# VH-VL binders against q6c0b6: the designs that were tried, part 2

Target 1, 240 residues: q6c0b6
Amino acid sequence: MVRSDWRAQEIRRVMTFTGSKEKTARDALEKFDWNVEVAIDHILNTPQVDLSGASKVFDKYRNADSDEIDLDGTIQYITDLGLSLEEPTVLAVAMTAGSPSVGTFTRKPFVEGWAAIGGDTLPAQQKLCRSFAESMTSLNADFQKIYKFTYGFLLQEGQRVLPQETAVDYWRLLLTGKYEHLDKWLSFVTEKYKRNISRDAWNMLYEFMLFQAKDPSLESYDEDGAWPSVIDEYVEFLKE

## First folded at step 1 (VH-VL)

Design o1 (framework fv_ogalvibart)
Fold by ESMFold2-Fast, scan of step 1:
Structure o1 (fold): chain C 240 residues (1-240), chain A 121 residues (1-121), chain B 107 residues (1-107)
Amino acid sequence: as target 1 above (240 residues)
Amino acid sequence: QVQLVESGGGVVQPGRSLRLSCAASGFTFSSYGMHWVRQAPGKGLEWVAVIWYDGSNKYYADSVTGRFTISRDNSKNTLYLQMNSLRAEDTAVYYCARDYVWGSYRYFDYWGQGTLVTVSS
Amino acid sequence: DIQMTQSPSTLSASVGDRVTITCRASQSISSWLAWFQQKPGKAPKLLIYKASSLESGVPSRFSGSGSGTEFTLTISSLQPDDFATYYCQQYNSYPYTFGQGTKVEIK
């Protein structure tokens, strides 16, 4: 077969050595600036999954013109998964499928994300969503990953900080029933703090919830320590 | 140690054929693409042809396309250049050179010493 | 085909001089350029690969720079062993092409 440059030879070499498909070999070589040994090591140490099933699910909901699942497709897709658009489990789906923003899924992250965990059919994804729903009922490591993911997911193009109204809505969604003092935190943010929410503030609230659960009196709280100023202000508010 | 040794050069009349060989040693020949590069007397270097490590693909300079055929025998660690319909313009020292080295970006890191082909009437 | 043009074609220099040779590609070749040294009657020797990477065993006075279409080979302090012809070569795409060569000779 006619090929036009040395890169075609390197793609073939990587395919032959690893047993990977052409796209997998090409992507790895491009990622590592055509370093064959590093690309091979990457492929051999990265689990290879069949992407065809998840790709067919994507095709069912995508907008044919954009090759993206847009808002209308997202509504139908979430409904078909057996989920309400307003339930926390939707955020687990967004994280799993690498959604860039509310109401949108793109092909590569969707297909790779689902395939990595066996979500190769709609029924398989429905079953996985039932498992996700159970993980969303309490504070745990999986919940914390979804909680942290949510901040970036909610940021819009050009935003550095999250509007407080948005943060409050999603804290209610995520933390109701999980943080005893949620109403006090929300009162602090809306009535006293009155500022947009940084990623550090979002992330450190989770750490503070765990700290406060172990020390409800906050006697071991060190305001000169590593806590961000928003948490220092909150602790001050609590002592008023 | 890596060695490339060319042979088969000589004086030949226009329109005739000649076959060059390049014997490789000191490395796993079957893992490397191989090239032929030529240099006319007193002139610069001109790339002639490449063959991939497994022989599955070949590419030629336009000046030799249809006349020259590159091939390899991995069992004998030998590269070949079959030169047909030779012209005076093909007079040159012909070098074999080892292709790109995996993972290092090194290129043409070893060359043979060359074999002279003179096409004259 | 990608055309490679070197300048100057001939350069006269003295031992200890800083020598710079330029190579231009007719289209972008990223960093896929090598520099070779050739002495009379001998095969070319690799000096620099991927535009700026020094080949093992090559003296540190040799250096390469550039990307895209403009590249330079520099010899910081010319030694007697450095009087030779230098070639750039792109290996971005087939057919691979060499510059016409730069002869570095004694003044």
Scores: ipSAE 0.007, ipTM 0.465, lowest interface PAE 8.9, mean pLDDT 88

Design o10 (framework fv_ogalvibart)
Fold by ESMFold2-Fast, scan of step 1:
Order: structure tokens, then sequence, then C-alpha cells
Structure o10 (fold): chain C 240 residues (1-240), chain A 118 residues (1-118), chain B 107 residues (1-107)
């Protein structure tokens, strides 16, 4: 007969043998069909990530009815991190905490994401955000990861392309001071291209920026090559 | 308590200029995008302009582009709207509003009336 | 620019009535829509954001629904304080645009 009291005993057994907290023991037992030996082995051989600290931070900002950090909670949370709601570092926070969309955080990705990098308290997250801010100052691998993440983060469910105005705003946010020809790209998008932005167009701009940095004259640019049409049109625009 | 207080409205002749101010208090002004929204007498709401938290990006309604300039002074918690080449069609109550990049206008000022008339 | 059209432009209702206001966007705006209430001589007040999220302090009789191009604001049981003009606003793309407004009047 499976009862709550029987499960509580197994949870305590796992806690006793592993030194883990109740939630860690319960989660492992549930994952392995209440097989105590397998749960103990899993806990002992898996790096112990304490989720309780990040969970307390989430609880401070969540809407109790939905168990989500909604837009109001997000505004307060980002402000308490010492960030402006509209600075690039917010996108690093969104990626780290697995935010599904602008203004929303859900418990599991938030807690696991922060816990994985030592974001166990609000002060720890503030310190990590200062590090993120440093990574956002130039083109680098961490920046590119956040740049690519941003496209999906801005898309709404059912949407396949990003509105041009949104893309322009986030390109200004992300690329100002990092791409010499940003104003030319934005002029091309708003004055000539005039279309919504695909994921491929978003991602390939980054590759093109790296290409143009190595070949400013674009002498090696092959319009019959693998570049998407949006980049071909941009290169044509630059040569006019 | 979050407060937004507009000032600088009044009666002005066509072709003249006027500068509106919005004094913010009760929140970290430098963390929010700020907007101007206007309403002509007896008519609906019209979004006018936005300025990002740091002043880096600005957008305008087509009706005011080239004539109006939005600006802010984060050290003084103040938002501005410089209105040049005013037309009769600019007659409206002008509201400042706190918003996110994505347009959640959760707090509005009381509004200041601008009348463009000879 | 995205055009926002509200229906009806004017609505007469009695206290206790269920009131429905519709807002249509000229192109898809996903869920990037807010609803505002405005009483004579006062600034607009946010009621609903992201199509269906109730702003803190707003009574639960207000609800929003919809996505894409068609959106609805519902007041489940109209109260005396609810006689006002209601506006939808898209914030999917610049310039942000409002509907023309729906005036809810005493029947």
Amino acid sequence: as target 1 above (240 residues)
Amino acid sequence: QVQLVESGGGVVQPGRSLRLSCAASGFTFSSYGMHWVRQAPGKGLEWVAVIWYDGSNKYYADSVTGRFTISRDNSKNTLYLQMNSLRAEDTAVYYCARGLYWGKFDYWGQGTLVTVSS
Amino acid sequence: DIQMTQSPSTLSASVGDRVTITCRASQSISSWLAWFQQKPGKAPKLLIYKASSLESGVPSRFSGSGSGTEFTLTISSLQPDDFATYYCQQYNSYPYTFGQGTKVEIK
C-alpha cells in the first residue's frame, strides 16, 4: 500500500544516508520510482546543487496565484538586481534564468539556472550581473550566445518572424559601440528591406559583422555563396 | 508613492515652441523608459514619443517626427518634450507615462494642457 | 502603422450587466495589447496588459482575452465606477497605437 507516511519514511532514509535536504531526496525518489538504492546512488554521484537559495529569491518576486514572476515582479526584480529594465545585461539574466518571454520567469528554469552558477541569494545574483555587464561590452562568445538567445526570447508563441521595429530596437541595444556600420544596417532594414526579421537574418547579421571586420572592402564577398538574401541585399545597398 | 507631474503647458501661437517637463518621484527614474501620450479635446489617446532609460533610443509618432524632441535628465528625475513648429492639431492634454520598453504604462501624470491658437 | 479599431464606439449599460468591448488590430500583435480606463478629467488607468494579465489593484470583474488581431475586454458585473471610456493599445511595434475608445454610458 503506498501512503504519504510510507513515502515520508523513504525520504528520511535517503536524507540520512546522503545528507541531502528533503526536496533533493524526494525528487530523486520520484525520479527513480521510489527505489531508495538508486536514488541514493544518484544523489551521491551527482553534483549537489542547492536550489533552496534561488527558490527563496523566486518566492520574493513571484505572483502567489500563478507561481510565476510576472511583469510586475520582473520590474521589481530587475530593479533590485541594480539593473535598468532596458539595458543589455537584462538579456543575460533572462538567458541565465531561462525566461520564456519578456517580463516572465518560471520557477524551474529560474531556480536551476541561478543555482548552476552560484546565484543562491539576491546579493550573489547582483555580483553575477556585474560580471555579465562586463561580458556585454564587446563582441565575444558569451555576447554571441546572448545575442542569439534574444531572438527567441522576443518571439511570441505562434510567431515565426520578429517585427522589424523590435529587431531594430534590440540591435541598437545590443550592437551600439560594437558594429562600426550599425547605422547603415539599420538604414537598410528600415528604408529598403522593410520586412519582418527571420531567425536566420538575425543570426547571420552576427556572422556578417565578423566577416566584414576581417574584410572591410567586402572583396571576398560571394553573393552566389551561402549568405541569405537579406545579407546579399545589404551588401548591394552598401555598394550603391 | 509613484508620482509624475507635468508642467510647461499653456497657450501658444502657431509656429512657436514650447517645452514640457515631467517631474518623477517615488521610483528609480533611471531604470524606466518614459513616454509622452496626448489627447486632443474630446478625442482619443495618441502616443507621441518614447525615450529609453539611458536616453540612447528615442521613437516618435509620424505626426510629430522632426518637430518634437524627447529628452531626459536622470540626475534630476525629469522627462522633457521640446515642441517646435507647433500646429493647431497639436492642441491636447499631454501626459507623461512610465513604461517598459514593451509599453506597460502603469503610471500616468495628471496631464498638462497645450493650446495652439492665435 | 498598426491601426487599432474598437467596437462598439459607444455602449449603454446598467449596473450588474456583463459588458464586452472588442479591439481589432490591422496586423498581428501577438499578445502585446493593453486596456486602459479613463474617466472625465482624469489620466488613463491601466487595467490589463499582455492581453490577459490583470494589473495589481484592478478588480477581478475586469478580464482580457485574445491574441493575434482580435481582443476582448470583459466587465463581468458592471459597477457605478465603471462608467468610463476604455482604450486598447498595441505595443508590439513602434509607433504604439491606441484604439479610438469605447464610451460605456449609463442606460
Scores: ipSAE 0.012, ipTM 0.497, lowest interface PAE 8.8, mean pLDDT 87

Design o2 (framework fv_ogalvibart)
Fold by ESMFold2-Fast, scan of step 1:
Structure o2 (fold): chain C 240 residues (1-240), chain A 120 residues (1-120), chain B 107 residues (1-107)
Amino acid sequence: as target 1 above (240 residues)
Amino acid sequence: QVQLVESGGGVVQPGRSLRLSCAASGFTFSSYGMHWVRQAPGKGLEWVAVIWYDGSNKYYADSVTGRFTISRDNSKNTLYLQMNSLRAEDTAVYYCARGRWLQLGYFDYWGQGTLVTVSS
Amino acid sequence: DIQMTQSPSTLSASVGDRVTITCRASQSISSWLAWFQQKPGKAPKLLIYKASSLESGVPSRFSGSGSGTEFTLTISSLQPDDFATYYCQQYNSYPYTFGQGTKVEIK
């Protein structure tokens, strides 16, 4: 048994002071034992995001038994977004929706990720994907975030380094048309380096691409500097 | 150089079981989804089953659901197909094939095939 | 299940001919279609993926087009090495399904 009128009044009070929706106010009050001031403080110091729209999108594609978007759901979902499974924009979606691995989405990261950027309906997500596609066409700060995310996304549970073949495939996917010397880098990795790819090697290639764009002759490259050994070996390969 | 080599085919009576293997080399096996595709003598191609790179997801053609089980051992770079309750209609050359883009889609490399004959 | 139907089932052609093979899906598969070539006694070989993307190492005389339910494979100038059976395959949804095949025979 509960005093329904008292709770309703406290919920309305929290809503009035914070501008939050009824559910947000109720959840905060329940969390903090109906302490109005603590609930208001919590809401004001927590971003207000409506999760219901993105949750409905998730429900359309999820496997009801697992409450996850599995491979079948992922194929349908990516297709409905207007994307090819083989285009780099899919990695922007994976990052945005907090996908733990290729072909899988889980509820909390998916819902929170999309809601944070206004992806509250499938059409809204389609529009956002068109913007993502534009960011994937050149080296820029948004592309760099997606590029760095991709390494961890591709690692299998327990792995510390990425298999070379996987790294090569995703460098082709991500860097074709963006790095003039991509074929030389891939030749170096496959024919000379012949090792699995560390996170540092993956991340530092991006910094090296920016460096080489500013100094194409590599005359200012300092092997005694802070570059990792993989980049030192690559520069040696280029100057042989 | 990518290679897929099937083994385990042979002549078997209806109702019996047979296990096929596919030995992979020349690529990081644990990064790719793998498929079984079959072809009855003088007939077309029929997709049989897929297994994801980590073994977490499996899908089967309706004709083999409940009878065949796909599995993999990433430590041995080997794909398997356990075939139970075999029928005459299962007579075919069985190919293993690599799915492109890690788990998905089209088959960029195929094995040579192994013949399974279900006959009384 | 998505039914894939090829036409023609068999065609006779001469070296230098332009050959077109059609593949029809029973429901929309977007661009999730691949084309394979198979020669007698051999495993299939990938020619085209995502309806129109040419696989590395495949001669440029092969091309693919289409989306939704209607797809075509074209060989612009048939060579002796091209006499084979060709299959379309959808990978839009499980189970994956192949067309029945088109045999390209010498006249």
Scores: ipSAE 0.014, ipTM 0.468, lowest interface PAE 6.7, mean pLDDT 87

Design o3 (framework fv_ogalvibart)
Fold by ESMFold2-Fast, scan of step 1:
Structure o3 (fold): chain C 240 residues (1-240), chain A 120 residues (1-120), chain B 107 residues (1-107)
Amino acid sequence: as target 1 above (240 residues)
Amino acid sequence: QVQLVESGGGVVQPGRSLRLSCAASGFTFSSYGMHWVRQAPGKGLEWVAVIWYDGSNKYYADSVTGRFTISRDNSKNTLYLQMNSLRAEDTAVYYCARGRTIFGVPFDYWGQGTLVTVSS
Amino acid sequence: DIQMTQSPSTLSASVGDRVTITCRASQSISSWLAWFQQKPGKAPKLLIYKASSLESGVPSRFSGSGSGTEFTLTISSLQPDDFATYYCQQYNSYPYTFGQGTKVEIK
């Protein structure tokens, strides 16, 4: 007797009922703990974005053996987007395309990420990258999302905190021209603090930059307040 | 076809200066961080310096800090290393290598090297 | 600075042998480790990056493994072209540092 996995049966059932492709059915089922009714409702009530264009872009750069865009493919891809391999805008691309790690893109996050914002062709992605580049020129909500994303993107497997030297490099990359007191912060971190950088320290520097821009004298700074100890130590360093 | 060609090496006396050049072709030079790596005769590899794609950030090995200056001219696709106050221990073949700061990419292309001999 | 130590410093082998070279880091470098091959009078050539990724054009007999502080380069069936000096390099943080090298020479 022919036997089949119950999951395969439910996937086919969702496909038949909704007219969706196998992957759409599987993804919806996995998202909703294999609840067929909820998965069907989700598919029927969620507009489907055309993924074929972004998938063709992925195919141009992927390694055929792994079905991933590896480091060589990433280098060529970033170059074809019209970006310098070392400019901050590359981090916006990594976030948009859901890159899991430095130098790698995987099909699903890449295709879905680009399709969601109209990046269905290489020229469309090039145009979107020009918009990303504009967002990277000042402190703003879009920049803050990319700034916060960067910490996790740089953490390597098993790391709990970011090495100080790495943090300094990326603060220079991201904050030069955007934070008047960047050199003071970097002097504090390298000469006084001398510790690896936590996610909280990384994220709270951004909030502190906004605070200091509104209160340059730091008159309203409350060291008994909710600021983390690293910021308290920095404020004491600035008062010296 | 990526190519890196070093020049400017030679024999110099201790305390003097020398400038090395690295001419790049076959890729978008302005998109890559560039490094200098040296190797003393019969010895291993030693990292010397890096410059980011736009010249904004530079880092040096402690052994050369204050004496060497890395620079680049993206309009000429050329990397430089200005070496001042040269010492006998600076004697080495100097390689330029292509790398990347953002992704932490290793040195995928190297030049042929140029020999610097510091002797009296 | 992160210190990189290779073992052995010299290795004698015959064509067809399986060769293994070990590299140790003085602190964790995760997977940010590259392996290079250097022949006399030539520039180093990248073989492996991110501990286990094979560089394009490098023969499949070369493989890398490891993470954290201990890494291995393996040549599954040594060929005449493989007699050379091999270097590991960490690129986790500045300054970048190399191992002292392992010379693979003919028995």
Scores: ipSAE 0.017, ipTM 0.492, lowest interface PAE 5.8, mean pLDDT 87

Design o4 (framework fv_ogalvibart)
Fold by ESMFold2-Fast, scan of step 1:
Structure o4 (fold): chain C 240 residues (1-240), chain A 120 residues (1-120), chain B 107 residues (1-107)
Amino acid sequence: as target 1 above (240 residues)
Amino acid sequence: QVQLVESGGGVVQPGRSLRLSCAASGFTFSSYGMHWVRQAPGKGLEWVAVIWYDGSNKYYADSVTGRFTISRDNSKNTLYLQMNSLRAEDTAVYYCARSRWFGELHFDYWGQGTLVTVSS
Amino acid sequence: DIQMTQSPSTLSASVGDRVTITCRASQSISSWLAWFQQKPGKAPKLLIYKASSLESGVPSRFSGSGSGTEFTLTISSLQPDDFATYYCQQYNSYPYTFGQGTKVEIK
């Protein structure tokens, strides 16, 4: 006589109804005393993100005393991802992992950020970084999100504007090969404008790059329009 | 344009304390990590300490840990090295050096150095 | 700590010579290596960073190569101004460490 394993059948029912993996179905059933209805309801109403894998990656690089990935840990981590600290893809990692500042990662944003996109192991994160690198080869929506993120990432506590030298360094990092007139913009800000860079100036350069790509002669540029004064001054600089 | 000027060096007896300063000009000091590097007479370069751009993190060479303290005042564009319990082997020219704070962690500018001589 | 070893410690050369200095790290430092030039009584001057990137204003006769544990600084045609001591430095991890130096002196 063959006995049917009713637990295996209930696990399969929960998997079929919810689309969950076997472990998720089994754990929910065990938690709710094999009540299929309650287990299904729990799975459907609970975000199914496994944080354990990303947490193990964090543990490899953290400073045990602070439970943070500090500068030393960041250097090793970025190297292990197959990246150089001097490439723009590092900023995509910082945004994804919710880095609060240069050289630092904290557990909760790191673990949640990577887990949300399937970065559960170092090899998975390496694969995702190759995808990030591809998205950073041109001006596109993903690149723009990383570009805009960078301004806030670089601001220090209490700072409302970005020092010009920092802005220049990161414009070179982000825009080299993507904006034909980058050297003219950098010349304008360092030699003519000579002011610290506001969030609006940082963000509106991106919009201006898109505008100039469509109209290289700037014939349709309307100085009475909605462009901020920094862009108006830049256009005046270009005409001299 | 970028300039780093060290001061505070001199002759000091073993066991005493000395404070070095590095005055920065020509750049936005608060955007850069700062380091101290020393060189004993006729010897090579030895890294001493770093302080991050915002003062949040500091690291020291084992030879100076517990005796030296690095600090900065971003409002005065000045880097400091407080040297306690000085030993004869601390005798060196002390340089401050600037490091880009993300992506470019190399030393792109150095000060002229200030000589510290620890002798009885 | 990462130990940096240069070879040779001293070399004698003539103007116009091709000079090669090697730097070895005790463990992998990827490309996080800089080369500095130092003249007597002066502060070190940056020549090369990230193993192969030439610092602005440095003559093109200087070049760097390598990755991982073995790195090379090359001066393609030695000039009178190049007689100096050269240091490699890793900035992969704290503590930052320097090679012992290579003195390039006139033959």
Scores: ipSAE 0.000, ipTM 0.416, lowest interface PAE 14.5, mean pLDDT 86

Design o5 (framework fv_ogalvibart)
Fold by ESMFold2-Fast, scan of step 1:
Structure o5 (fold): chain C 240 residues (1-240), chain A 121 residues (1-121), chain B 107 residues (1-107)
Amino acid sequence: as target 1 above (240 residues)
Amino acid sequence: QVQLVESGGGVVQPGRSLRLSCAASGFTFSSYGMHWVRQAPGKGLEWVAVISYDGSNKYYADSVTGRFTISRDNSKNTLYLQMNSLRAEDTAVYYCAKDRGYSSGWYFDYWGQGTLVTVSS
Amino acid sequence: DIQMTQSPSTLSASVGDRVTITCRASQSISSWLAWFQQKPGKAPKLLIYKASSLESGVPSRFSGSGSGTEFTLTISSLQPDDFATYYCQQYNSYPYTFGQGTKVEIK
């Protein structure tokens, strides 16, 4: 029976005000030396997301020695999500779970990323992946975010530019069926440009695809405008 | 311009049930804890129950535990008190009261006008 | 449960008088005490919170002091609008508890 315990009462007060669980309230109070105002401010300004579900999913696929989902774990995980390793929806998963590089997931970004969007169980993540797959079928705002994310995801430590072969592979993966002139762009990059691809070149191709869709003849293309030199060279290649 | 308006009071037989409502306006209802406080005729104030801002945490006075249930509907800005197995000693004016919130503590900064519940045969 | 005891239960005073009401807690409540004024047929009105903090819009003749187990509400110069019942309330722990009230009436 609880009669009088000032710390238990402070925990209850924090719980009542914030709606937090007892452990969250107690941990915040202990962290800030039982300063109720600071503890409440901390809880209210910190997402009160239950991370336990997503953490259990991570545990299923992690390498116990490294506490990371390595390549083998990634292959099994992607398969269990109902995805093919060859489909672009995998990049939406990588972005959502904060993957640092191809074939790897780390605990904190994985757990926080999935928990933030309700991915607390494998079935919930499977449902979210079906929604991601729909976003990958056409040029749209969600697709553009994933497209732009992909450049940094593919860049290796110390690299400032992406090898053209890697860029070509992922442009094929991402843009097939979405950019009518993809084969022409890839011919330009491999046969004429022959250089590694900068982040600006990667990002500006997306803007150029939208521009060309509105003006297929390129009559309104302005070489003196803000387009990077790679796009200027591509337009020249298209004209001859 | 904070307003709390209680309703649902009346005369009821012992052993029966009654549900009180408190309609809130003039503040972000979903951000604050809410309380019920009662006052028997000619007597002092007695705290009855509290509900957290999201409805996940509740506490009750021993005198009403197991008989009364506090709840809220944040989409309707409304607080409820379901009173079951009513007794003569539950006769009182029932007030809803708002928590001030953090930084100042959880004292009552606003009260409704009250609704009278009379339990008699 | 924390028991709150007020003294006196009733006091008679004249306009202009200094009025003092005491509230005692059965155990320490730090400064987690509020004072309320209630007029007949009306809901209580907050006067003081955190033992000594004056609520916005409350006249400066009202003041609170104390910590731990003994608290005081003072009205420095009683006005006609001040004839009412006054309650102390601890909000240190659940259940919240009130004093029995102090009725301030005309002499």
Scores: ipSAE 0.000, ipTM 0.383, lowest interface PAE 20.8, mean pLDDT 85

